# Designs tried in a protein design chat: VH-VL binders against Putative lipoprotein MlpA (mlpA). Part 4

Target 1, 215 residues: Putative lipoprotein MlpA (mlpA), of Myxococcus xanthus (p38371)
Amino acid sequence: CNFEQPETNCFVQESPSWAVKYDVVDSPKDANGDECTTTAPLVELMGVYKYVNPETGAAQLALRPATLASRAIADTTTTSADQTSLGSLDTEPKDHGFCHANDFAPAFVNVAASDTAAANTIRYEFTNVRVYSAAVAPGTQFTGELKYTSNGCTSSYVMRAVWPPAPCDTASTEPAENCGVGSGLNPEFAVVCQPTSATGTTGYCVPAGDIPSFK

## First folded at step 18 (VH-VL; from w6 with heavy chain Y106F)

Design x7
Fold by ESMFold2, last read:
Structure x7 (fold): chain C 215 residues (1-215), chain A 123 residues (1-123), chain B 108 residues (1-108)
Amino acid sequence: as target 1 above (215 residues)
Amino acid sequence: QVQLVQSGSELKKPGASVKVSCKASGYRFTYYYMNWVRQAPGQGLEWMGWINTNTGKPTYAQGFTGRFVFSLDTSVSTASLQISSLKAEDTAVYYCARDRYYDKGFKYGMDVWGQGTTVTVSS
Amino acid sequence: SYVLTQPPSVSVAPGKTARITCGGNNIGSKSVHWYQQKPGQAPVLVIYYDRDRPSGIPERFSGSNSGNTATLTISGVEAGDEADYYCQVWDYSSDHVVFGGGTKLTVL
């Protein structure tokens, strides 16, 4: 039996792509408190990076939603920095391997008006992010809260994320294509295939339950 | 306004039962654990356990696995504590308090508390 | 179960700094939450995750946690800060919440 100690400096697997699932907490409301329909994606890819100030040892966690990056091509008013949310990351894990991050700046992109849609600002606000950085799964799962605003419509979510992003198809009988053996995921992870649309079958493997999500 | 409002104080005889209710408003009831915390006269806070408001599954602290029952009525966003076979030592203030439960290994702290319900067991 | 130890009381002069300790074996590996309870009132969360403040808690409240000791620090103490203060953790091994015994802060 081989055991590894938790990382004492909060390791995070850096990648341009993690798979992130959002589960709704507060349904969409406009500024008047009336129901509206715009929601965050069911699942998306997210860039995740850790920065450490070498002089102070202070750490930051950077989150870059792929939705913002994909819309940024047409946006001349925001930069990669605007599309990335930076927060303070604790330097030591707590509670059997969790590293807390908070104080995130919002991430956003401006989508110009077209002949089919009005101008819009898509805005992500993250809070209470916790990276699981224990030896069994060092820095490869995290959870947190999202407040999402688009088309004047605000909603809130729990987010749960896993690395690596493994494509999947709920209609497939092959384990490698349905979050099983051969998918590239740690076989101890409890994951489920989340389609990118409500009516489709293809998407990404995401945590099946609370972080850390294990079988 | 996020609020937990508890039922009124109770005076009971030994051997009776009591039910303390805790009604939530201003937030999504099923997204927070409901904790129950006891405070006997002149004493500190004692955690009794919690109930998962989405599944209805309770967890009881050591020493609270018998006469103490947590329950829910999610249709009216209400958690309840029932104490059976009341003893004089059950005299205390009983609090409900919410805690966000979305992940194992982290609890957010109890950010909203009910006003407390005094249960007095005499004679 | 896991045990948290607090001094029964702390006295501090107005305008000075109060420090309330919470002792526990390897508490530095746990997240510590702090509650203020005034007489006849329900507890109020004043610090969570060692050092974070809920909305509405003034910056003069701060926290730290290292080794076997967590500390709640109240700078510029006011008469309105007189209360009992409780530390609290979640214990992974038992899956239970644990409170400290409480500390009565007196401003004199």
Scores: ipSAE 0.190, ipTM 0.694, lowest interface PAE 5.6, mean pLDDT 89
Fold by OpenDDE, fold request of step 23:
Structure x7 (fold): chain C 215 residues (1-215), chain A 123 residues (1-123), chain B 108 residues (1-108)
Amino acid sequence: as target 1 above (215 residues)
Amino acid sequence: QVQLVQSGSELKKPGASVKVSCKASGYRFTYYYMNWVRQAPGQGLEWMGWINTNTGKPTYAQGFTGRFVFSLDTSVSTASLQISSLKAEDTAVYYCARDRYYDKGFKYGMDVWGQGTTVTVSS
Amino acid sequence: SYVLTQPPSVSVAPGKTARITCGGNNIGSKSVHWYQQKPGQAPVLVIYYDRDRPSGIPERFSGSNSGNTATLTISGVEAGDEADYYCQVWDYSSDHVVFGGGTKLTVL
């Protein structure tokens, strides 16, 4: 359930690793509107950071998907800044504990073709990001929308994220390995294990429902 | 590409029933609430309620319980509004409008609207 | 129930700035959305989250929200901006969507 809390600053847990799940809203299509096959990851880690201007008090939210970070190794044209999406962030929570973030710059990588691999351009466009910052779980969950483009194939997603990141295995009966006691997650969070692949059993714990996701 | 297409105008007598349909296309139907909004002639917008397109759970605004029923046919991405025991006061344009559904405690505004369905109740 | 109050009408000359207010108790703690409705047409979302514009909405449209008043501002008003404008919020306590009464913007 969503909690109403007194207004406070928009706290965001800064970390190089959040667990992020993407649920498809619009299936992949190319520039002509034809179906294509490339999709965002089922789950990935994401760097999340908050910046505050000490003079104005204005806040910004930075998002850096692991997909971009990993591909950056082969990218000689983009910088860390290019691979990070920076947007505006509310200073105070609204709408029952949410801090709204928008106006994100696209984050992307450009990997040139090689003798062994084709060129790969990936772009993340975030919109309508909402960080749950209520006192019950300040800055440890967020949701938003993602427009994902890979080599001209574009799809849209609902993004849901939780901190801390907890590895999991759907084949395990151990609570610590299946998003339960010992996983490091808030015991009040409703989370499920999301494998990194359609056929695999290992992945990360992600929100089980809408944000904020509580039992 | 994203659109909501509603059924055509209806002329009914008092006591009759009407069913207005709203067909969605261009997006994943179950990822958005479907709102129903009424507008009587010369009046403002009046929220009737919404239906969770994923669970099928309807929520009705005060004053729109009983005679008003929201339903879904997810196989064809269609939401429907049924009004029974029609009254003259039910004469209005009825809109379906989607609202994003991926978090709790807030709605993101109705970003896509149907073209509206005029329901006229006259003896 | 939560109530949103709008002036019934606002008049503005072409090229000038129109301001439409939406009053509500502590509305500043809520996100306000604005809709434009022209005669015989369905409403169109013009502002969401107090100040954000959907794709296709001109930059002339802006919004603010603080205290007990949200404001839709339309700069450089054009004849085509003549319409009814509605503010809207979601009230958690009642789990209701609430519309304002609407404001008729007349371009003189």
Scores: ipSAE 0.547, ipTM 0.837, lowest interface PAE 1.2, mean pLDDT 93
Fold by OpenDDE, fold request of step 23:
Structure x7 (fold): chain C 215 residues (1-215), chain A 123 residues (1-123), chain B 108 residues (1-108)
Amino acid sequence: as target 1 above (215 residues)
Amino acid sequence: QVQLVQSGSELKKPGASVKVSCKASGYRFTYYYMNWVRQAPGQGLEWMGWINTNTGKPTYAQGFTGRFVFSLDTSVSTASLQISSLKAEDTAVYYCARDRYYDKGFKYGMDVWGQGTTVTVSS
Amino acid sequence: SYVLTQPPSVSVAPGKTARITCGGNNIGSKSVHWYQQKPGQAPVLVIYYDRDRPSGIPERFSGSNSGNTATLTISGVEAGDEADYYCQVWDYSSDHVVFGGGTKLTVL
């Protein structure tokens, strides 16, 4: 059985919510090259959409992190377009099941100054995104690279994402609440519960391994 | 700065052994495969194989099994190539080059190369 | 074994466009990377994922890949572009990295 046989087209599950985790590659550093503490979220939801130009057939991939979306309402200086990273997408899978996406525009949001905090810009820069679009699980996993900047701290990550987004609780013994049967996830996917905080137990199911992540 | 620094040129006699080292710096060593590429004088690039810097598992290209051994010293972010029973035809420049490995079914291009190590095998 | 075929040499006048081809069976289904190697130097990645440029690589360098042929295109060729160029793929079936034979680009 070949699990990585590609389809003819680059299918992407369009959804306002994918579960995305970020694994650190480069630790956060400030403008002076010194270590800082601001990092990307442990896990977040992400809007993912595919656009096809009807005239040319060219495809694009849009990524909208929840971090940006959630702060958008308070930010009158950026638009939805600013908060969405749009890049080119292959029209057909390559390398045994992947559709490559690149040339992403930066996505960002401005956070106004408060009595206790200086103004901030949160910026997402995506590169080398690959959507797994093989016939066995078309357009339900993707990976890529992220350069994340917040509070003047820049860090780099490998991101890995899975659809659908399944909430989970590491403290729960119910399979449906712990990325198991009933969660809505493909039972062949290797996933783990990633809490949203270091001290919490609730979060989302994310890929347990490299993409594609299968049991 | 991201870089790979290789050991110096080697002059060996047939039958001898040589060990070429490749020290990585400026990045997470275990996040990239380390490729070894050979280039004989006036010839093209020839892939010898790679080693998974995370697991230590080597993969050798056809024709580079037996006398060629990839190894790691992760404590100092160093990959090494050992060639035993050297032959005249082993005379070449040997390169190490990193490649991302963190996803299945694909490899990125080799975006960082060592400066190369010339190994000359002569009587 | 998977084989990549490149022309041994390509000549181009300064300011013109050079096209270096890389042939392979169904190479369009693979991601092709391109390397530039100047005399006495290590190779440099100039194109990855068929068409993407690493940081620092001029926009004059572009790539395409479809069917059985990948192409490296260098527009506005400069004297400094004279080098050997190699295409490269990863062959899943053999789990091998494969280089083309290389193309010598001569700037006339």
Scores: ipSAE 0.535, ipTM 0.836, lowest interface PAE 1.2, mean pLDDT 93
Fold by ESMFold2, last read:
Structure x7 (fold): chain C 215 residues (1-215), chain A 123 residues (1-123), chain B 108 residues (1-108)
Amino acid sequence: as target 1 above (215 residues)
Amino acid sequence: QVQLVQSGSELKKPGASVKVSCKASGYRFTYYYMNWVRQAPGQGLEWMGWINTNTGKPTYAQGFTGRFVFSLDTSVSTASLQISSLKAEDTAVYYCARDRYYDKGFKYGMDVWGQGTTVTVSS
Amino acid sequence: SYVLTQPPSVSVAPGKTARITCGGNNIGSKSVHWYQQKPGQAPVLVIYYDRDRPSGIPERFSGSNSGNTATLTISGVEAGDEADYYCQVWDYSSDHVVFGGGTKLTVL
């Protein structure tokens, strides 16, 4: 059956694509506590969804990293549920306009060995996710913490996310291509272009500072 | 591994000054606000204020805007509390405590505390 | 400015459930943190954001917050839980920290 979910005051813009930036807090370390080199992406797209139980009103937030989803195409050992992190979400915002989500299940995929790399499990663990739900920009930015494990390396990050995703190029002089006027973003948002690679110039517009990130 | 180590307890006379230090280790010092919390003998916790370890800007609670000075030495990951013109009512345990610094001053609660420094003011 | 009120003491038999309240005007709109302090020791954060537990805190500690009352609940109380417990908010409008007066939990 097709039940309509009840409304809550913790609004979230549901989309297969938000732009998410990760800022390192703890550098990568292996199981022995020694430094290693594998890190989370600089920026990635993320699926973000809200579910509300029609009988109880309890809300959940679902996070599906696009990097994880892209690896899942070839992974016959994990399901879409394994590749998506669900957490409990508040139904009412606090006085600062945020809704808190926590108790996330980990999301992971198994990556088979290739000509160039050994088999690997990529794992995301989210905590302390906070969605900005105030009426001026309801459910279009969030922040939280990520613990990322890949190639036996574990590292931790602050994540900051914005909807909609806007492609950008740090080398462009056109405002629409460098997170300015014409980019499709709310003009009140303070955003900056984050390249997808350390050496490239193209990526996505991400929050420039603290959430909520406004000019 | 994450630790706040405070300077030793002090016995002072009224009118003197004291400096309590709080040395951080095992984490990125500038990622956390440093709070100062006072507890008089047999009393509850009283927030004195905090210092932004990134900018060095202090914020003092209403009753602490005079004789109390927060400072930093980021080169050695140390926050300090100086109390001048000591009075008998300044007798207390003084704690430093970190709180995560980001996102419009969003706070996670004080997750790591120093061991406390007892300041006794007696004539 | 903002004021938090706690009962000065609560007594609970071992194995039973302790409930420690923190009263404040519309405290349900605030994020409430809870600390445990044993004699001669620094406080320890046991609950943050109303109901979340830091790593290393037993699952028998839980929290709730609605209306004018936040509550710390300790199920299966043990002798080692005897301590003073403080609630705390960060008041967004004043950008100040506020502590409750503390509650002494006695296990007998």
Scores: ipSAE 0.338, ipTM 0.759, lowest interface PAE 4.2, mean pLDDT 89

## First folded at step 20 (VH-VL; from x7 with light chain S31E)

Design y4
Fold by ESMFold2, fold request of step 23:
Structure y4 (fold): chain C 215 residues (1-215), chain A 123 residues (1-123), chain B 108 residues (1-108)
Amino acid sequence: as target 1 above (215 residues)
Amino acid sequence: QVQLVQSGSELKKPGASVKVSCKASGYRFTYYYMNWVRQAPGQGLEWMGWINTNTGKPTYAQGFTGRFVFSLDTSVSTASLQISSLKAEDTAVYYCARDRYYDKGFKYGMDVWGQGTTVTVSS
Amino acid sequence: SYVLTQPPSVSVAPGKTARITCGGNNIGSKEVHWYQQKPGQAPVLVIYYDRDRPSGIPERFSGSNSGNTATLTISGVEAGDEADYYCQVWDYSSDHVVFGGGTKLTVL
């Protein structure tokens, strides 16, 4: 074997925060198939962790959406385990440099009824997650599918994620505040500032295109 | 209802041309590559190539770089296969099949196929 | 130029397990998909990414892929499983799709 530039195993940059963008695949529909309006966030932070079972050697990927964690602070009925989706992760990358993860358990939070809103369960179901593990940027970008359910509305997305999270402002002319030099991101990454709301300018730097997203 | 509906079977003479259409419905057309697959009588599946439905850029398998042209009409979610200068050996069933496109480095398998269009080339 | 090799036929008694192989150089580094084709019908995807099942495919269909061999396994074989089965990869280096030659499964 050649050790000058070896491929690595399925490395994943573990962090409580990655920036994740969702792009709609299936518009929100209720249980009757009628259109509804509740959607996943445009962008959110996500905890990403890798575990290896010491007895079996099996690898797992854990995904914890920050939106679930933030809602759980207001509702004491859910736990950190409920907010985390755990799936099986490949031990070796494929020839295109990606490691596949699937068989995710759902992540959810139960939001109790309030003065103005009925009780609700917010539910994330991840499938076909692929972590880019090639040596040039090992375990710092991933893509996958999300099925999101809230307020009786279900919708589907492709998700694209990058580490580290970099706050940004589309109204700023400073490169460090608009996903450029000084932002803390690998300068070879192709990223764009995604505001957290449709009307605001502040958010996080997210992949600009298909994973792996490079200039 | 995700569906690919192909144009009807064709009987052609050598030297003619044929255009096989494949109309997609029930999904986002630009999120899937459209493959073309040939199956000669009694034979296996032969990949002819695909077309990127977002850019219109075709990729042709070896042996399909001449008389075979893939095209799109995205306004009606339709992919087409044009075969010119038909030969007897072009007699086959022609399938369109979508392959879910997540990102440039992924192919997910052809999860939905058209019903097939039989092209018969006979003198 | 990447080549997939399948046996031309496999025979299995009802209720037993069928194993259909797909050989290729370092096929374990590729994502293998499997299709079932019954006479007069279009192919149907039964396994993708080595072992995953699309919606509506029964659990008795499973797949594995390592080294130079991918395998489609059908447990509890039924007469309705008689079909041609094709393996398929996407070859990353050439950006081309490759099908195996197909395997006829006979249930007898």
Scores: ipSAE 0.376, ipTM 0.764, lowest interface PAE 3.9, mean pLDDT 89
Fold by OpenDDE, look of step 20:
Structure y4 (fold): chain C 215 residues (1-215), chain A 123 residues (1-123), chain B 108 residues (1-108)
Amino acid sequence: as target 1 above (215 residues)
Amino acid sequence: QVQLVQSGSELKKPGASVKVSCKASGYRFTYYYMNWVRQAPGQGLEWMGWINTNTGKPTYAQGFTGRFVFSLDTSVSTASLQISSLKAEDTAVYYCARDRYYDKGFKYGMDVWGQGTTVTVSS
Amino acid sequence: SYVLTQPPSVSVAPGKTARITCGGNNIGSKEVHWYQQKPGQAPVLVIYYDRDRPSGIPERFSGSNSGNTATLTISGVEAGDEADYYCQVWDYSSDHVVFGGGTKLTVL
């Protein structure tokens, strides 16, 4: 217990959709250490939920990547629970304003081969997740690390997320469509439009810098 | 394999200068802060400061300003510590250690250390 | 400046549980990391963020942090656990990393 600071709650904006950016730290490697080409998405939406045990006060953080949810449609072997990563969450923010989440269970899908598509197993392993829960912007940004594995090809990322999810187009001159005024985002947030593909212009607004990302 | 490899032991006279190098491999060098930690014989760990490997901005701990200079050669993923005007009290093992600092205000600890470089300053 | 206080030494019998404390003003609001250092070796991170273990660190090592005291707990202590242990924080106010004075763990 922190006796010198007011008791604060690790607030997390619960939502089926956060905008999440993944920046590569370790390039993809297979089990032999050789280079492979499969990577996590540049940006995706993510379900984020907080659970609190009313008896113990223990908190948990649930992360559900949209990629898993979308692939799950063809997955007859995994459940929603399997596609959701659940971890322990701090009860109160530290001095720097973050709530730490750890011990995440892997989230994954296992799609069998079909006539039109090869088998696909995808695994998300989250670590060192930190939710920014300071009073100035409680529970609307978080960061962490992702170990992403697809068909044995593993890569590592820094994850940075912001709420709400704001669609954007780098080709647009309208502020509301390019992470500016009218986008629905906190005007104090430093955000940038991240296209969903390397060649595309449409995507979501993501943190422009380290978390917390402020102007 | 992620590792930090430091330069070899140094024997110097008072007033001389020394440059300790720390070569990183197996990871993205610019994603981690590089700490420098000193340990005098029989003493505890003493944080000297760190350098932002992305921006090159050094931060020096109290007592380690002036004679101590952090530098980078990102082309070879190497951080360096230079100590000028060496004194006997600079005799110590010097460690480089990466700090997993991806986001502001959050430190993962120093998860990878160099093997240390012994610097002995003696007349 | 922020100060971390550790006992200079702790002794424990093999198989027993060792507890090494790290005191600091409102340390519970900080992220505490622990390092193990054996003679002639570089420190090794054994606990980070109060309670998380790096890969390769045995489950015997655990950490807690609350109030003014962080604790490194080593259950089922082995002879190989004999080492110096250091707690460490990042002081947000000064932007300085701070180490404790270290604790020598002796396995009797």
Scores: ipSAE 0.342, ipTM 0.766, lowest interface PAE 1.8, mean pLDDT 92
Fold by OpenDDE, fold request of step 23:
Structure y4 (fold): chain C 215 residues (1-215), chain A 123 residues (1-123), chain B 108 residues (1-108)
Amino acid sequence: as target 1 above (215 residues)
Amino acid sequence: QVQLVQSGSELKKPGASVKVSCKASGYRFTYYYMNWVRQAPGQGLEWMGWINTNTGKPTYAQGFTGRFVFSLDTSVSTASLQISSLKAEDTAVYYCARDRYYDKGFKYGMDVWGQGTTVTVSS
Amino acid sequence: SYVLTQPPSVSVAPGKTARITCGGNNIGSKEVHWYQQKPGQAPVLVIYYDRDRPSGIPERFSGSNSGNTATLTISGVEAGDEADYYCQVWDYSSDHVVFGGGTKLTVL
C-alpha cells in the first residue's frame, strides 16, 4: 500500500505478488502465421501497483509479471521500467464495479545468448484490463487480455488474477493447501488450484470462473 | 482472419420459417457470445439477444421470445437463428456479431460482425 | 428499460470536428460503445470502453463519457466518415444490450 498518494474510489491492492492465470484464446503462432509451441505460464505471480498524481488526480496501474522480473537478472539491456507495464486507470468504478485500465506500455526483457543459454526476448502486451473495485471485495481481483510473445512466438490469453497469492497443492487434502480455510483467501472467493506445470501438483490458487469470481 | 460469414438472402411467405446461419472462423468460437441484431429497412439497430457459445444458453430480448430460436453447432463453429411463423414485420437484415464475454458485468462491444442476411417476408 | 437518446442527424463540413452525443440516465457509469454503419454495410465498432479504439480505427475518432452524456468525436472529418453512428450499452439490470436510435452524419 502506497501511503504517499491520495486515495481514490478505484481501490487496487498494491502488492508484489498477485496470483495470475492465463487462459489461451489464440494458440501460439510465429510471424509467418505458422504454429509454434511457446506459451505464457499457466500461472505466475505479478506485481501490481497504483499511482495517483496528487495534482491532477490521474491514476495509473503498473503490472510486473514475475517472468519478466526473474529474467531481468540476466538482462543487461532493459530497465525495471521496461519490465513493467504502465497504463492509465480510471479514478472511479463503473456500475458493474470495475475500474478500467488502458494504454499499457509493453513490458519486455531481452536476454542475450550465453554459453549456456540461447537468447530470449519476452514481451507482455496488456489490453482491456479491469480491476474489480466493488465494495464487497475492492481491488482484489482483476482481468484483462494478454498478448504474449517469446522469441517471435505470439499467443493471446484472458488474464485473471486474485489477491492474496496462496500456494496450493492438488495432491494435498489439507484445506489450507487447497485454496480453502487457512489459505488466506477471502472465503467468498471461488478459486481453484492451478499447478505451475502440466504434470505438477503445486501451484497457486486462481479464480475458478469469470471475474469477479465468487462462490 | 477473424470473420463471421452468414448464409444468403431469404425470400419467404408469411407463416413460413427461416434459418439464418453464422459461421465463425479465425478464433475460439466458445470464448465469445454471439449476438443477433436486426435492422428493418431504414431503421436502426435492434438487439435480438445473444447465445452463450460455451453453454448454449440463449438470452432473448424483449419482443423476441417464442418465434425466435438461437442455436449452435459448435463442431463447425456455427450459430443459427431460426424464425418461425414469419410476418411481414420480420423483413429486415439480420446480423450476427460476436461479443467478448469472459468476465462478469462487462461487454467489450461487438467487434466482429457478419455481413448480414436479408430476410424478406412477402405474400 | 434503459434508453439511449441520439440526435437524428448531425452535419459537418470537411476538415471540421463532428460531435455525436448519446444521452442516458447516468450513462457515465456505464461502458459505451460506438458503431459506424455505412450504407449497405455491416456496422463497425469504432469506439469501445467509452474512449478506446479498436485496431484499424483512426485516431481521429475519440470518445468521452460522463454524467448523462457520452460523445463520439470525429476530428478532421472526411467524406468517408459519412455514415450512421450508434451508441450502445449493456444494461446489467435487465441483461439487455441497448442501442441508441442512431445519428446520421452528413459531410457537407
Scores: ipSAE 0.587, ipTM 0.850, lowest interface PAE 0.9, mean pLDDT 93
Fold by OpenDDE, last read:
Structure y4 (fold): chain C 215 residues (1-215), chain A 123 residues (1-123), chain B 108 residues (1-108)
Amino acid sequence: as target 1 above (215 residues)
Amino acid sequence: QVQLVQSGSELKKPGASVKVSCKASGYRFTYYYMNWVRQAPGQGLEWMGWINTNTGKPTYAQGFTGRFVFSLDTSVSTASLQISSLKAEDTAVYYCARDRYYDKGFKYGMDVWGQGTTVTVSS
Amino acid sequence: SYVLTQPPSVSVAPGKTARITCGGNNIGSKEVHWYQQKPGQAPVLVIYYDRDRPSGIPERFSGSNSGNTATLTISGVEAGDEADYYCQVWDYSSDHVVFGGGTKLTVL
């Protein structure tokens, strides 16, 4: 296990783009408990921001899924704030180097009906988020849990994220395009290329293992 | 719907062996570590160890090596504890409990417990 | 080995606030979980990661952890809260789960 002495603060790399992978824990089910087919994205970008109250020193973590935000184009009811999940963040890492974040507000959009699809609410509910803030790689990986709901179909995931976001192509033999040298990622990170679709080859480099994911 | 169901009470003689089973349902068995916790009569909770349900790798607490064996049957989502060469001091309630261990360096706590299996060792 | 220390018993009147402590060397740097166990029943997780509540656990249950002491606080104590309470950590240095000795909460 990669345990580092904690720093005095919970550093988080603020960026409009983290690469995030979702691994299914609970398969999709509807309100009746029956199986359904709607799932979270295989991989997506996510905006991550840290806010600190200058008076109290209290910290907050904001998560903004890019896929959710992109659907806002068909939403006339939700605001940018609604599309961002804001939670409380620890002030100091634990011995294992992680900072805990909790009490996230749901992020959601109300997608208006179209010619091809009925009206739909998409909801992200984050829990038990932990940001790796150890000195060796401060604020460049995090994990957590996602409860994803779309079309009344709810599923649960383990979320794993890495910064910076590095585009990749499984069909490429170039290291820079296959999460290797030149990709911009920390060379010590264990990452793999996750395509955005089951049939595609292009995607983003995501953690290959448990967080923190190191070679 | 998520639950752990353990096998029934056992009465054994000293020197005998016992196998306690813990069947999981309602969730993905291999996504959670399985802990074993012992509680002697009138005593506190004692952690015996855990088994990685994905890899099958067991980790035993100090004092629970040798006579204690964790095993899995993933085909039926079942974890088992075998105790050999039973002693009177092994008399206790044995619990299985799942632990969310998705990533390195932290635990989520044991959020689901079996109902417990009473093992009584007497001559 | 890492050791967690709990008082053997705590008594509280109905409607009052109970505080159960869990002592450990620099426990504030660890994640503390709390379990409730009623007679003849399996333990139930009531607090995880110092202060978080699992679904179904009432808001009357809260937790804190700093320095060398973690505390489980039960406000507005009810008769049904009478139970044994255990704190628990994962000691990464030994890769062991450690339980406290347990605290019997009596509702007077």
Scores: ipSAE 0.586, ipTM 0.848, lowest interface PAE 1.0, mean pLDDT 93

